# Miniprotein binders against q6w4x9r395to579: the designs that were tried, part 136

Target 1, 185 residues: q6w4x9r395to579
Amino acid sequence: GHCSLEGGSFVTTFDARPYRFHGTCTYILLQSPQLPEDGALMAVYDKSGVSHSETSLVAVVYLSRQDKIVISQDEVVTNNGEAKWLPYKTRNITVFRQTSTHLQMATSFGLELVVQLRPIFQAYVTVGPQFRGQTRGLCGNFNGDTTDDFTTSMGIAEGTASLFVDSWRAGNCPAALERETDPCS

## First folded at step 11 (miniprotein)

Design qt51
Fold by ESMFold2-Fast, scan of step 11:
Structure qt51 (fold): chain B 185 residues (1-185), chain A 90 residues (1-90)
Amino acid sequence: as target 1 above (185 residues)
Amino acid sequence: SVLEEIAKTILEAVKDLVEAVKENDEEAIEEAIERLFEAAIEAYEAGFYEVARAVTEVIRAVWEGDEEKIKEAVKELVEVMREAMRRALE
């Protein structure tokens, strides 16, 4: 299944539902029992300062008990707060430059992330079939059912994107956002 | 109908997008993609899921930067819209 974060503020879920939101926080993109060591994929959004007052993706975070991998729009990759040279490899995760404008995070557990750095920062999440019906977060529940496309963190299906998105906010927005976009000054 | 309004918006945005891609006009590409995403959301909310998906496939092809993929995605979008209109008449 594919989920995409594109054009600064647009999301297409694993069940192919497109939506837009205007949020300035860290949000849970994907949680699943299929991810090892309580793993989760998160997205950091901030205000777009260019043409609109819309928000845009500024970083993607993979968090587990062992790792906090941050990939930012500034082309900086960190793990647990330390900057890493690419290619960067752990036991189950490899982050490398796929093209001059794209980074890829490949895993052994059926999750792949590709980030486009230029001309606009955006992200593509791919999960294997074992994740079907086993996902939660902004990318949706991957169950093929359009009636519950916006399932909140409390397990309630919402009719609007705003309530859905707000339910997947993570942490204290001001502190979490600052740390993830610029871990070192 | 709602579908006819959505189809008109999509066709106008696709025309602008194709022209912007040919001219390599990044600002115009972003504006056309913005309109296409809004149309995809409207299509999905109206129950035209295949149309919404086909629109997002066009956007993805543009980001991949492959002119042949863009052409193929646009052809698929036109076919999907034609099929949706055909089914609406039943």
Scores: ipSAE 0.209, ipTM 0.618, lowest interface PAE 4.8, mean pLDDT 76

Design qt52
Fold by ESMFold2-Fast, scan of step 11:
Structure qt52 (fold): chain B 185 residues (1-185), chain A 90 residues (1-90)
Amino acid sequence: as target 1 above (185 residues)
Amino acid sequence: SVLEEIAKTILEAVKDLVEAVKENDEEAIEEAIERLFEAAIEAYEAGFYEVARAVTEVIRAVFEGDEEKIKEAVKELVEVMREAMRRALE
């Protein structure tokens, strides 16, 4: 199944439902019992960066009990806060430069992530058939029924993308830097 | 009626997209993609799932930058749209 985060604000779920994203926080893309050690894939969104878009993807995070792998739009890869040289390999995960503009995170458990760095930072998530009906998050429930792709974190099917997206916010959002204005000097 | 309006938007956006790709006009490509993605959302909400899927495949081909895949995705979109219109008239 394929899920995509494209054009700064566009999402297409595993069941091929398209919707637009306007949030500026960290969101859960994918949670599944098929991911080892309570693994989850998350996306960090901030405002601007892409023409005609209010929000843009700035980083993708894979979090488990052992690892916190962050791939950011500035092409820095960290694990547990430490910068890593590519190719970077753990027991079950390898992060490497697939092309001059793409990074790939390959796993042994049926999850693949491809990140486009240039010209626009984008992410493509592929999961194997073992994930069918066993996913939750912004990428949908992967059950072949498109009418319930907006299933919230509380298990309720919503008719609007806004309620769906807000339900998948992570509890800790990175603080955005704001320019201080000084009209008196 | 709703499908006819969505189809017009898609066809105009595809025409603009093909011209923009030929001219390597990044801003025009982005504008066409924006219109196509909004049309895909409208098609999906109206129950035209195959049309929505075909539109998102065109967008993906453009982001991959593969001219041959773009041409193939556009051809598939036109065929899917014609079939959706025929089914709507039954």
Scores: ipSAE 0.224, ipTM 0.631, lowest interface PAE 4.3, mean pLDDT 76

Design qt53
Fold by OpenDDE base, second read of step 12:
Structure qt53 (fold): chain B 185 residues (1-185), chain A 90 residues (1-90)
Amino acid sequence: as target 1 above (185 residues)
Amino acid sequence: SVLEEIAKTILEAVKDLVEAVKENDEEAIEEAIERLFEAAIEAYEAGFYEVARAVTEVIRAVYYGDEEKIKEAVKELVEVMREAMRRALE
């Protein structure tokens, strides 16, 4: 399964459902019992302009009981708050430079993350077949049905991206917007 | 029809995208990608899920793949769109 965070505000789920949102929070991209040590992949969005519709991905975070690996738009990689040189390896996770513009986080448990640094900070999540039907978050549930991807953290199906995305906030942040707002508002 | 309009939008955006990639025009690429994503969402909302999927694959190929992968993704998109058109006429 492939999930993509592109263009600052666009997401493509594992089941290939495209949607957009504008938010300035940390969101859960992927939770699964297949991730060891209560692992979860998260995305940090921030304001990139003056309007509410100008938001962008600024960091990706893998959080477990043992690690908090952050890949930020400034190419800084940290684990538990400490800057790490690449390639960096800890237990079953390796972070390394894939290309001049791409970093990769490889794991032994079927999760891969590729982060494009320039010109737009973007992320590409790949999970193995063992994750089918066992994922939750902004990347969806990976069950082959694109129509039920907007399932909230509480297991409720939502019809709009904004409500779906808001349910996966990792903190207390402003509500996400699905569409551009009037600059005068 | 709705599909024809979406298809037109997609094809125009793809054309612009391919040209932008050839010219290494990052701004033009971003603009075309945005248009494609909007079209993908519209396609999805109209029930053309495979079209939406194929569009997102083109977008992915631009940033994550190479020129050959872009070509392949565009080819697939065209085929998917043709098939969708065929089914819409039945």
Scores: ipSAE 0.725, ipTM 0.876, lowest interface PAE 0.6, mean pLDDT 94
Fold by ESMFold2-Fast, scan of step 11:
Structure qt53 (fold): chain B 185 residues (1-185), chain A 90 residues (1-90)
Amino acid sequence: as target 1 above (185 residues)
Amino acid sequence: SVLEEIAKTILEAVKDLVEAVKENDEEAIEEAIERLFEAAIEAYEAGFYEVARAVTEVIRAVYYGDEEKIKEAVKELVEVMREAMRRALE
């Protein structure tokens, strides 16, 4: 299944539901029992640099018990606060430059992330068939059912994107990224 | 009909998008994509799920694909819209 974060504030879920998103926080993009070591993919949104959006994606975070991999619009990749040279490899994850404008995070557990760096920072999430019906977060539940496309963190199906999105905030709104002004963290 | 109005919006936006991509006009590309994405949301809310999917695939092809993928996505969109119009007449 495919989920995309495009055009600063547009999201298309694994069940192909499009919606617009406005917010300045870190949000849970994907959580699943199929992700090892309590893994989660998160999206960081801030004030927009894109002319047609009030807010835009500024970083994507993969967080587990062992790793906190951050890929930012500044083309900096860190793990557990330390800047990494590409290609960067762990036991189950490889981050590399796919093209001059795209970075890819490939995993051994059926998750793939591609981020476009320019002209707009955007993210594309691909999951294998083992994730079907076992995802939660901004990318939706991947069950093919259109009646529950906006299932909140409390398990309630909502009719509007705003309540759905707000339910997936990761903590209070500072960003979940380290609060440092230095690119080296 | 709602579908007729959505289809007209999509076709005009696709035409503008293809021209903008050919000219490498970044501002015009983003303008056309915003119109397409709003049309995809309207199509989904109206129950035209496959039309919404096909529109988002065109957008994805522009951002992540190449000219051939864009052509393929546009052809799929036209076919999906024809099928949706046919089903609406049943």
Scores: ipSAE 0.368, ipTM 0.738, lowest interface PAE 3.0, mean pLDDT 79

Design qt54
Fold by ESMFold2-Fast, scan of step 11:
Structure qt54 (fold): chain B 185 residues (1-185), chain A 90 residues (1-90)
Amino acid sequence: as target 1 above (185 residues)
Amino acid sequence: SVLEEIAKTILEAVKDLVEAVKENDEEAIEEAIERLFEAAIEAYEAGFYEVARAVTEVIRAVYWGDEEKIKEAVKELVEVMREAMRRALE
């Protein structure tokens, strides 16, 4: 299955649900018991330089008990706070330059991430069939059921993207709902 | 019908997108893509899941930058919309 973060503020889930949000926080993109060492993929959003979007993706983070790999829009890759030259390999993860404008993170556990660096920073997440029905986060639950497309971190199906997105915040920051309700500060 | 309105919006946005890609007009490409994403959201909310998927595949092909893949994705979108319209008539 695949999930995409495109055009600054658009998300397409593993069940192919498209939605839009504007938020300035770190969000849980993917959690699953299939990820080793309490692994999680996270997306960092900030105020946008992209036209037609209030906020945009600025970094993708893979966090586990051993690693904190950050791939940012300024083309810097770090692990546990230290800059790394590509290709960068750990026991189960390899980060390398796929094209002049794309980086790839390949793993041994059925997760692949491709980031487009230019002209717009975007992310593409691919997971193997073992993840079916076992994912949670902004990319959805990957169960093929459209009635629960916006399942929050508390396990409740919501009718709006804003409440769904807010439930997946990874830190203390402004709620997406506040930004969308009152865009002027 | 709802599907006819969505299909008209998609076809107009695709036409604008193809023209913008030919002219290499980045601003026009972004405008057409935003309209297509909004149309995909509307299609999904209306229950036309395959139409929404096909629209997002066109967007992905444009960002990937392969002209032949863009042509293939647009052709698939037209076919998916024809099938959706055929089913709606039954």
Scores: ipSAE 0.331, ipTM 0.708, lowest interface PAE 3.2, mean pLDDT 78
Fold by OpenDDE base, second read of step 12:
Structure qt54 (fold): chain B 185 residues (1-185), chain A 90 residues (1-90)
Amino acid sequence: as target 1 above (185 residues)
Amino acid sequence: SVLEEIAKTILEAVKDLVEAVKENDEEAIEEAIERLFEAAIEAYEAGFYEVARAVTEVIRAVYWGDEEKIKEAVKELVEVMREAMRRALE
């Protein structure tokens, strides 16, 4: 399964459902029992302009009981708050430079992450077949059905991206917007 | 038809995207990608899920694929669109 965060505000789920949102929070991209040590992949979005519709991905975070690996738009890689030189290897995770503009996080448990640094900070998530039907978060449920991807953290199907995305906030942040808002509002 | 309109939008955006890639015009690439993404969402909302999928594959190929991957993705998109149009006529 392939999930993509592109163009600052666009997401393509594992089941290939495209949607957009504008938010300035940390969101859960991927949770699964297939991730060891209560692992989860998260995305950090921030304001990139003056309008509410000007938001962008600024960091990707892999969080487990043992690690908190952060890949930020400034090419800084940290684990548990400490800056790490690349290539960086833990027990089952390796972060290395793939190209001049791409970093990769490889794992031994079927999760792969590619981060494009320039010109737009973007992320590409790949999971193995063992994850089928066992994922949750902004990347969807990887069950081959695109129509049920907007399932909230509480297991409720939503009709709009904004409500779906809001349910996967990792903190107390403002509500996400699906469409551009009137600057006068 | 709705599909024809979406198809037109996609094809125009793809054309612009390919040209932008050849010229290494990052701004033009981003603009074309945005148009493609919007079209993908519209395609999805109209029930053309495979079209939407194929569009997103083109976008992916642009950002971390190579020229060959872009060509392959565009080819696939065209085929998917043709098939969708064929089905719509039946």
Scores: ipSAE 0.763, ipTM 0.893, lowest interface PAE 0.5, mean pLDDT 94

Design qt55
Fold by ESMFold2-Fast, scan of step 11:
Structure qt55 (fold): chain B 185 residues (1-185), chain A 90 residues (1-90)
Amino acid sequence: as target 1 above (185 residues)
Amino acid sequence: SVLEEIAKTILEAVKDLVEAVKENDEEAIEEAIERLFEAAIEAYEAGFYEVARAVTEVIRAVYRGDEEKIKEAVKELVEVMREAMRRALE
């Protein structure tokens, strides 16, 4: 299955549902029991600079009990806070330069990540068949049914992207501008 | 119809996109892509899943920067839209 983070604020899920993402936080992109050592893929978004309601991808993080691999738009790759020169290899993960503008993170457990560094920082996530129906996060549940693609972290299917996205925040983050505009809950 | 309005938006955005790519106008490319993504979301919400998919494939081709693949993706999008319109009239 393929999931993409493109154009600064657009996401296409594993079940091919497109939606627009507005937020300035770290979000859980992909969690699955298929990822070793409680692994999770996360996406960091920040303001685009042209409008408070527009945001862009600035980093992708793979976090597990052993590793915290950060790939940032500045072409810096770190693991557990230490800068790494490419190609960088661990037991199950290799990060390398695929082209002059693309980095790839290959894994032994069926997850592949490609980040485009320029002209716009973007991410492409590919997962093997073993992940079918076993994913959660911004990339959706990969069950072949698009009617429940906005399943929140609480297990509730939402009709709108904003509530779905907010449920996948990683830790404490300030409220998104969209919610500040209409804070009546 | 909803499909006719979505198709008009897509065709206008694709025309703008192709011109922007030929002229290497980065700002115009991003404006056209944003319109295409919004149209893809509207198409998906209206149940035109094949149209939404074809639009996102055009966007992907543009970001890969391969002019040949952009032409192929645009051609595929036009075919998908023609078929969707034909089915809607049956």
Scores: ipSAE 0.256, ipTM 0.659, lowest interface PAE 3.8, mean pLDDT 77

Design qt56
Fold by ESMFold2-Fast, scan of step 11:
Structure qt56 (fold): chain B 185 residues (1-185), chain A 90 residues (1-90)
Amino acid sequence: as target 1 above (185 residues)
Amino acid sequence: SVLEEIAKTILEAVKDLVEAVKENDEEAIEEAIERLFEAAIEAYEAGFYEVARAVTEVIRAVYLGDEEKIKEAVKELVEVMREAMRRALE
């Protein structure tokens, strides 16, 4: 199954439901008992300067007990706060440059992430068949059932994207970094 | 019908997309993809799940695929739309 974060603020779930949202927070993309060491994939969205999108993806995070891998739109890859040169390898995860504009995170546990860096930062999540019916987060529950396409963090099926998205916020959102405006501008 | 309006929007956007890809016009590609995403959401909300899926696969093929994958995805979209239109007439 695959899930896509494209065009700034568009998401296509594992069950192929497309939706758009407008939020500026860290969101849980994917949680599953199939991920080792309490692993989770998260997406960071911030305000966009692009006219076609109010918000855009700025980083993707894979968090487990062992690793905090951050891939950001400025093409920096960190693990546990330290910048890493590519290819970067751990026991179960390899991050490498797939093309001049794409990075790939390959894993031994059935999760693959492809990140497009340019011209628009976007992410593609692929999971193996063992994840079917065992995912939760913005990418959906991967169960093939359209009646629960927007299952919230509380396990409730919602009819709207906004309530679904808000339920998957990963803690408190930090205050946006504000730039000082020129008093004469 | 709702499906006919959605199909018209999709076909026009796909035609623009294919032309933009041939010209390597990134701005035109993103404009066409924006229209396709909106059409996919509209198709899904109207109950045309296979049409929505096929549209999102075309978008995925443009970003991650090669020329062959784009051609395959567009061919699949056209076939899915023909089936949806045929079933709607029954």
Scores: ipSAE 0.450, ipTM 0.766, lowest interface PAE 2.2, mean pLDDT 80

Design qt57
Fold by ESMFold2-Fast, scan of step 11:
Structure qt57 (fold): chain B 185 residues (1-185), chain A 90 residues (1-90)
Amino acid sequence: as target 1 above (185 residues)
Amino acid sequence: SVLEEIAKTILEAVKDLVEAVKENDELAIEEAIERLFEAAIEAYEAGFYEVARAVTEVIRAVYEGDEEKIKEAVKELVEVMREAMRRALE
């Protein structure tokens, strides 16, 4: 299955539903029991410099009980807060430069992430067939049905993208974090 | 019809996109892609799922930068749109 985050604010789900996304927070992109160690893929959005888009993708995060791998639009890769030089390898995950403009995160558990750095920061998520019907988040439920394309974090199918997207909001909103760390406030 | 309006928008945007890619005009490429994304969303909401999918595949091919894949994706989009129009006339 393929899911894509393109053009600053556009998402195409595993079931091929396109929608537009305006937000400035961290969102759950993919959760699945097929991901080891309670793993989840997350997307960070902020105000955009991309033409015709109010907000855009600025980082992708893979979070598990052991790892917090962050790939940012500035080509910085960290794990658990420490900067890593590429290629970066763990037991089950390798992050490397695929081309001059693309980074890839390859895994042993059927998840692949390709990040385009230039000219626009974008993400492409590929999952193996074992994930069919077992995904949740912004990339959809990967069940082949169009009747529940926008299933919220509470399991309710919505008719609009806005309620769907808001339901998948995680903590760590960039604007909120900046305000909380302001020493004068 | 809704499909006829969507098809016209898609064809105009694809024509502009192909020209922009040929001229390596980044701003024109982004403008055409934005129009195609909006058309794909409209097509999906109208029930033309395969048209929406074919449009997003054209966009992906352009971002990948592979001329052969772009040509193949555009050809597939035209075929999918012809089939959708044929079904609508039943």
Scores: ipSAE 0.406, ipTM 0.760, lowest interface PAE 2.6, mean pLDDT 80

Design qt58
Fold by ESMFold2-Fast, scan of step 11:
Structure qt58 (fold): chain B 185 residues (1-185), chain A 90 residues (1-90)
Amino acid sequence: as target 1 above (185 residues)
Amino acid sequence: SVLEEIAKTILEAVKDLVEAVKENDEYAIEEAIERLFEAAIEAYEAGFYEVARAVTEVIRAVYEGDEEKIKEAVKELVEVMREAMRRALE
């Protein structure tokens, strides 16, 4: 399955549902029992200078009990707060420069992440078939059923992207819907 | 029909996108991608899932910057649109 975060505000889920993303927070992109050590992939959004977008992707985070790997638009890769030279290898994860403008995080557990650094910071997530029906977060539930593509963190299928996105906030950030009525704050 | 309107929007946006890519006009590329992504959302909401997917694949190819992939994705989108229109006329 493939999930993409593109153009500063565009998301296409594992079930190929496109939607527009608005918000300035850290969001859960992918959680699954298939990820070791309570692993999760997260996306950080902040205010952007990109045309047609109020906010854009600024970092992708892989968090587990052992690691906090951050890949940022500044082309810095850290693990547990320490900057790492590429290629960076752990037992199950390798981060390396795929091209002059792309980094890849390859794993042994069926998750791959490709990050475009320039000219626009973007992320592409690939998961193996073992993840089918076993994912939750902004990338969707990967069950092949189009009727529940916006399943919130509470397990409710929503008709709109805004409530879906807002439910996947990580940490103590203001709701995405609230930002729509007060964009200057 | 809904599909006919979506198809016209997609084809116009693709033509603008291809021209913008050839001219290396970053602003025009962003404008065309915005229109295509909105059309993909409309296609998905109308039940034309394969059309929505083909549109998002064109956008992905443009962001990858690979001219050959862009040509292949556009060709695939045209084929998907032909099939969707054929099925709608049955």
Scores: ipSAE 0.341, ipTM 0.717, lowest interface PAE 3.1, mean pLDDT 78

Design qt59
Fold by ESMFold2-Fast, scan of step 11:
Structure qt59 (fold): chain B 185 residues (1-185), chain A 90 residues (1-90)
Amino acid sequence: as target 1 above (185 residues)
Amino acid sequence: SVLEEIAKTILEAVKDLVEAVKENDREAIEEAIERLFEAAIEAYEAGFYEVARAVTEVIRAVYEGDEEKIKEAVKELVEVMREAMRRALE
């Protein structure tokens, strides 16, 4: 299954549902019991000057109990806060330069991430067949059923992208804090 | 019909996109992609899932920058739209 984050604000889920949003937060892209050590893939969005969108993708994060791998639009790769030279290998994950404009994160557990660095920072997520019906997050539930394409973090199917996206926000983000500082908002 | 309106939007946007790609006009490419992606959302919400998928594949091919893949994706989109139009008339 394939999921795409393109053009600053465009998402296409594993079940091929297109939607768009604007946001300045960290969002859960993919959670699955198929990911080892409570692994999750996340996307960081911030204010944009590179697309027609007000906000765009600025980093992708793979987080587990052992690793916090961050790939940013500045072409910096870190693990647990330390910058790494490519190719970078762990037991189950390799990050390397696939082309002059693309980085790839390959794993032993059926997840592959390709990041386009230029001209626009974009991400492409590929998962193996073992992930079918076993995913949750912005990339959808990968079950081939269109009636539940927008399943929120609470397990509820919503009819709108905005409620779906907001449910997948990570707790610590500037946008949420800015809203919370205005008691009338 | 809803499909006829979506199809018209897609065909006009694809024509603009192909021209913009040939001219390497980044602003025109971004405008055409914006229109195509909105049309893909409308197609999906109207139940034309294969049309929406084919549109998003054209957008992906443009971002990859491979002219042969763009041609293949556009050809597939035209074929998918013909089939959707034929089924709607049945």
Scores: ipSAE 0.353, ipTM 0.738, lowest interface PAE 3.2, mean pLDDT 79

Design qt6
Fold by ESMFold2-Fast, scan of step 11:
Structure qt6 (fold): chain B 185 residues (1-185), chain A 90 residues (1-90)
Amino acid sequence: as target 1 above (185 residues)
Amino acid sequence: SVLEEIAKTILEAVKDLVEAVKENDEEAIEEAIIRLFEAAIEAYEAGFYEVARAVTEVIRAVYEGDEEKIKEAVKELVEVMREAMRRALE
């Protein structure tokens, strides 16, 4: 299944439901028992322009018990706070430059992430068939059932995106990435 | 009808998108994409799931920057809209 984060504030779920939101927090994109070591994929959104109500994707984070891999719009890749040269390999994850404008995170457990760096920072999430019906987060539950397209973290199906999105906040805002950024760089 | 209004919005946005892509006008491309994405959300909420999917596929093709994929995605969108319109009349 495919999930996309495009145009700064647009999401298309694994079940192909499109929606838009404006938020300035870290959100859980994908949580699944198929991800090893309590793994989760997260998205960091922040202000994108002169309007305080407009937001855009600024980083994608893969977090597990072993790793905290951050891929940011400034083209920096870190793991556990340390900058890494590409290609970067762990036992189960490889991050590399796919094209001059795209980075890819390939995994051994059926998750693939491609980020477009330019002209706009965007993310594309691909999961194998083993994830069907086994996902939670902004990318949806990947079950093909339209009656639960916006299932919150509490297991309630909502008709609108706002309550759905807010339920998937990762911790308290401000964004986790903010504490790792150097204001001088 | 709701579908007729959505289809009109999609066709106008696609026309603007194709012109903007041809002229490599990045601001006009982004404006057309925003209109298309909003139309996809409306289509999905109205129960026209295949129309919404076809619109998001056009958007993806534009961001990939492949002119042939854009043409193919637009053709598919037109066919999906024709089928949705036909089905709505039955």
Scores: ipSAE 0.216, ipTM 0.635, lowest interface PAE 4.3, mean pLDDT 76

Design qt60
Fold by ESMFold2-Fast, scan of step 11:
Structure qt60 (fold): chain B 185 residues (1-185), chain A 90 residues (1-90)
Amino acid sequence: as target 1 above (185 residues)
Amino acid sequence: SVLEEIAKTILEAVKDLVEAVKENDYEAIEEAIERLFEAAIEAYEAGFYEVARAVTEVIRAVYEGDEEKIKEAVKELVEVMREAMRRALE
């Protein structure tokens, strides 16, 4: 299956459903029992300088019980907060520069991530057939059924991308895009 | 029909996209991609899943920057749209 985050605000799910959203939080892209050690792939979005997009992808995170691999738009790769030289290899994951403009994270468990660094930071997620029907998050449920492509974190099929995306926010960001009131400003 | 309007939008956006790629006009490329992505969403919502997929494949090929893959993806999109139109008439 193939999922993509492109053009700052565009997502195409594993079941090939395209949608657009704007957000400034960390979102769960992919959770699956097929990922070892409670692994999850996440996307960080922030306010954008990308044409025609209010917000854009700024980092991709792979989080498990042992690793927190962050690949950011400034081309820095960290694991558990420490910067790493490429190629970077763990027991089951290798991060390397595939081309002058692309980094790749290859895994032994059927997940592959390619990030485009220039001119726009973008992410491409590939999963093996063992993930079919066993994914959840912004990339969809990979079950071949278009009726439930916007299944929220609570298991409800929504008709709008906005409610779907908001349900997949990680707990380290605001519930809504609100300007904080500052009495001094 | 809805499909005919979507197809016209897609073909106009593809034409603009191909010219923008040829001219290395980044602003025009992103503008055409936005139009194509909106058309893909409309196609998907109308039940034309194969058309939506073919459009997103064109977008992906453009971001890969491979001229030959772009030509192949555009050719595939035209064929998919012809088939969708043919099926709609039967």
Scores: ipSAE 0.479, ipTM 0.790, lowest interface PAE 2.0, mean pLDDT 81

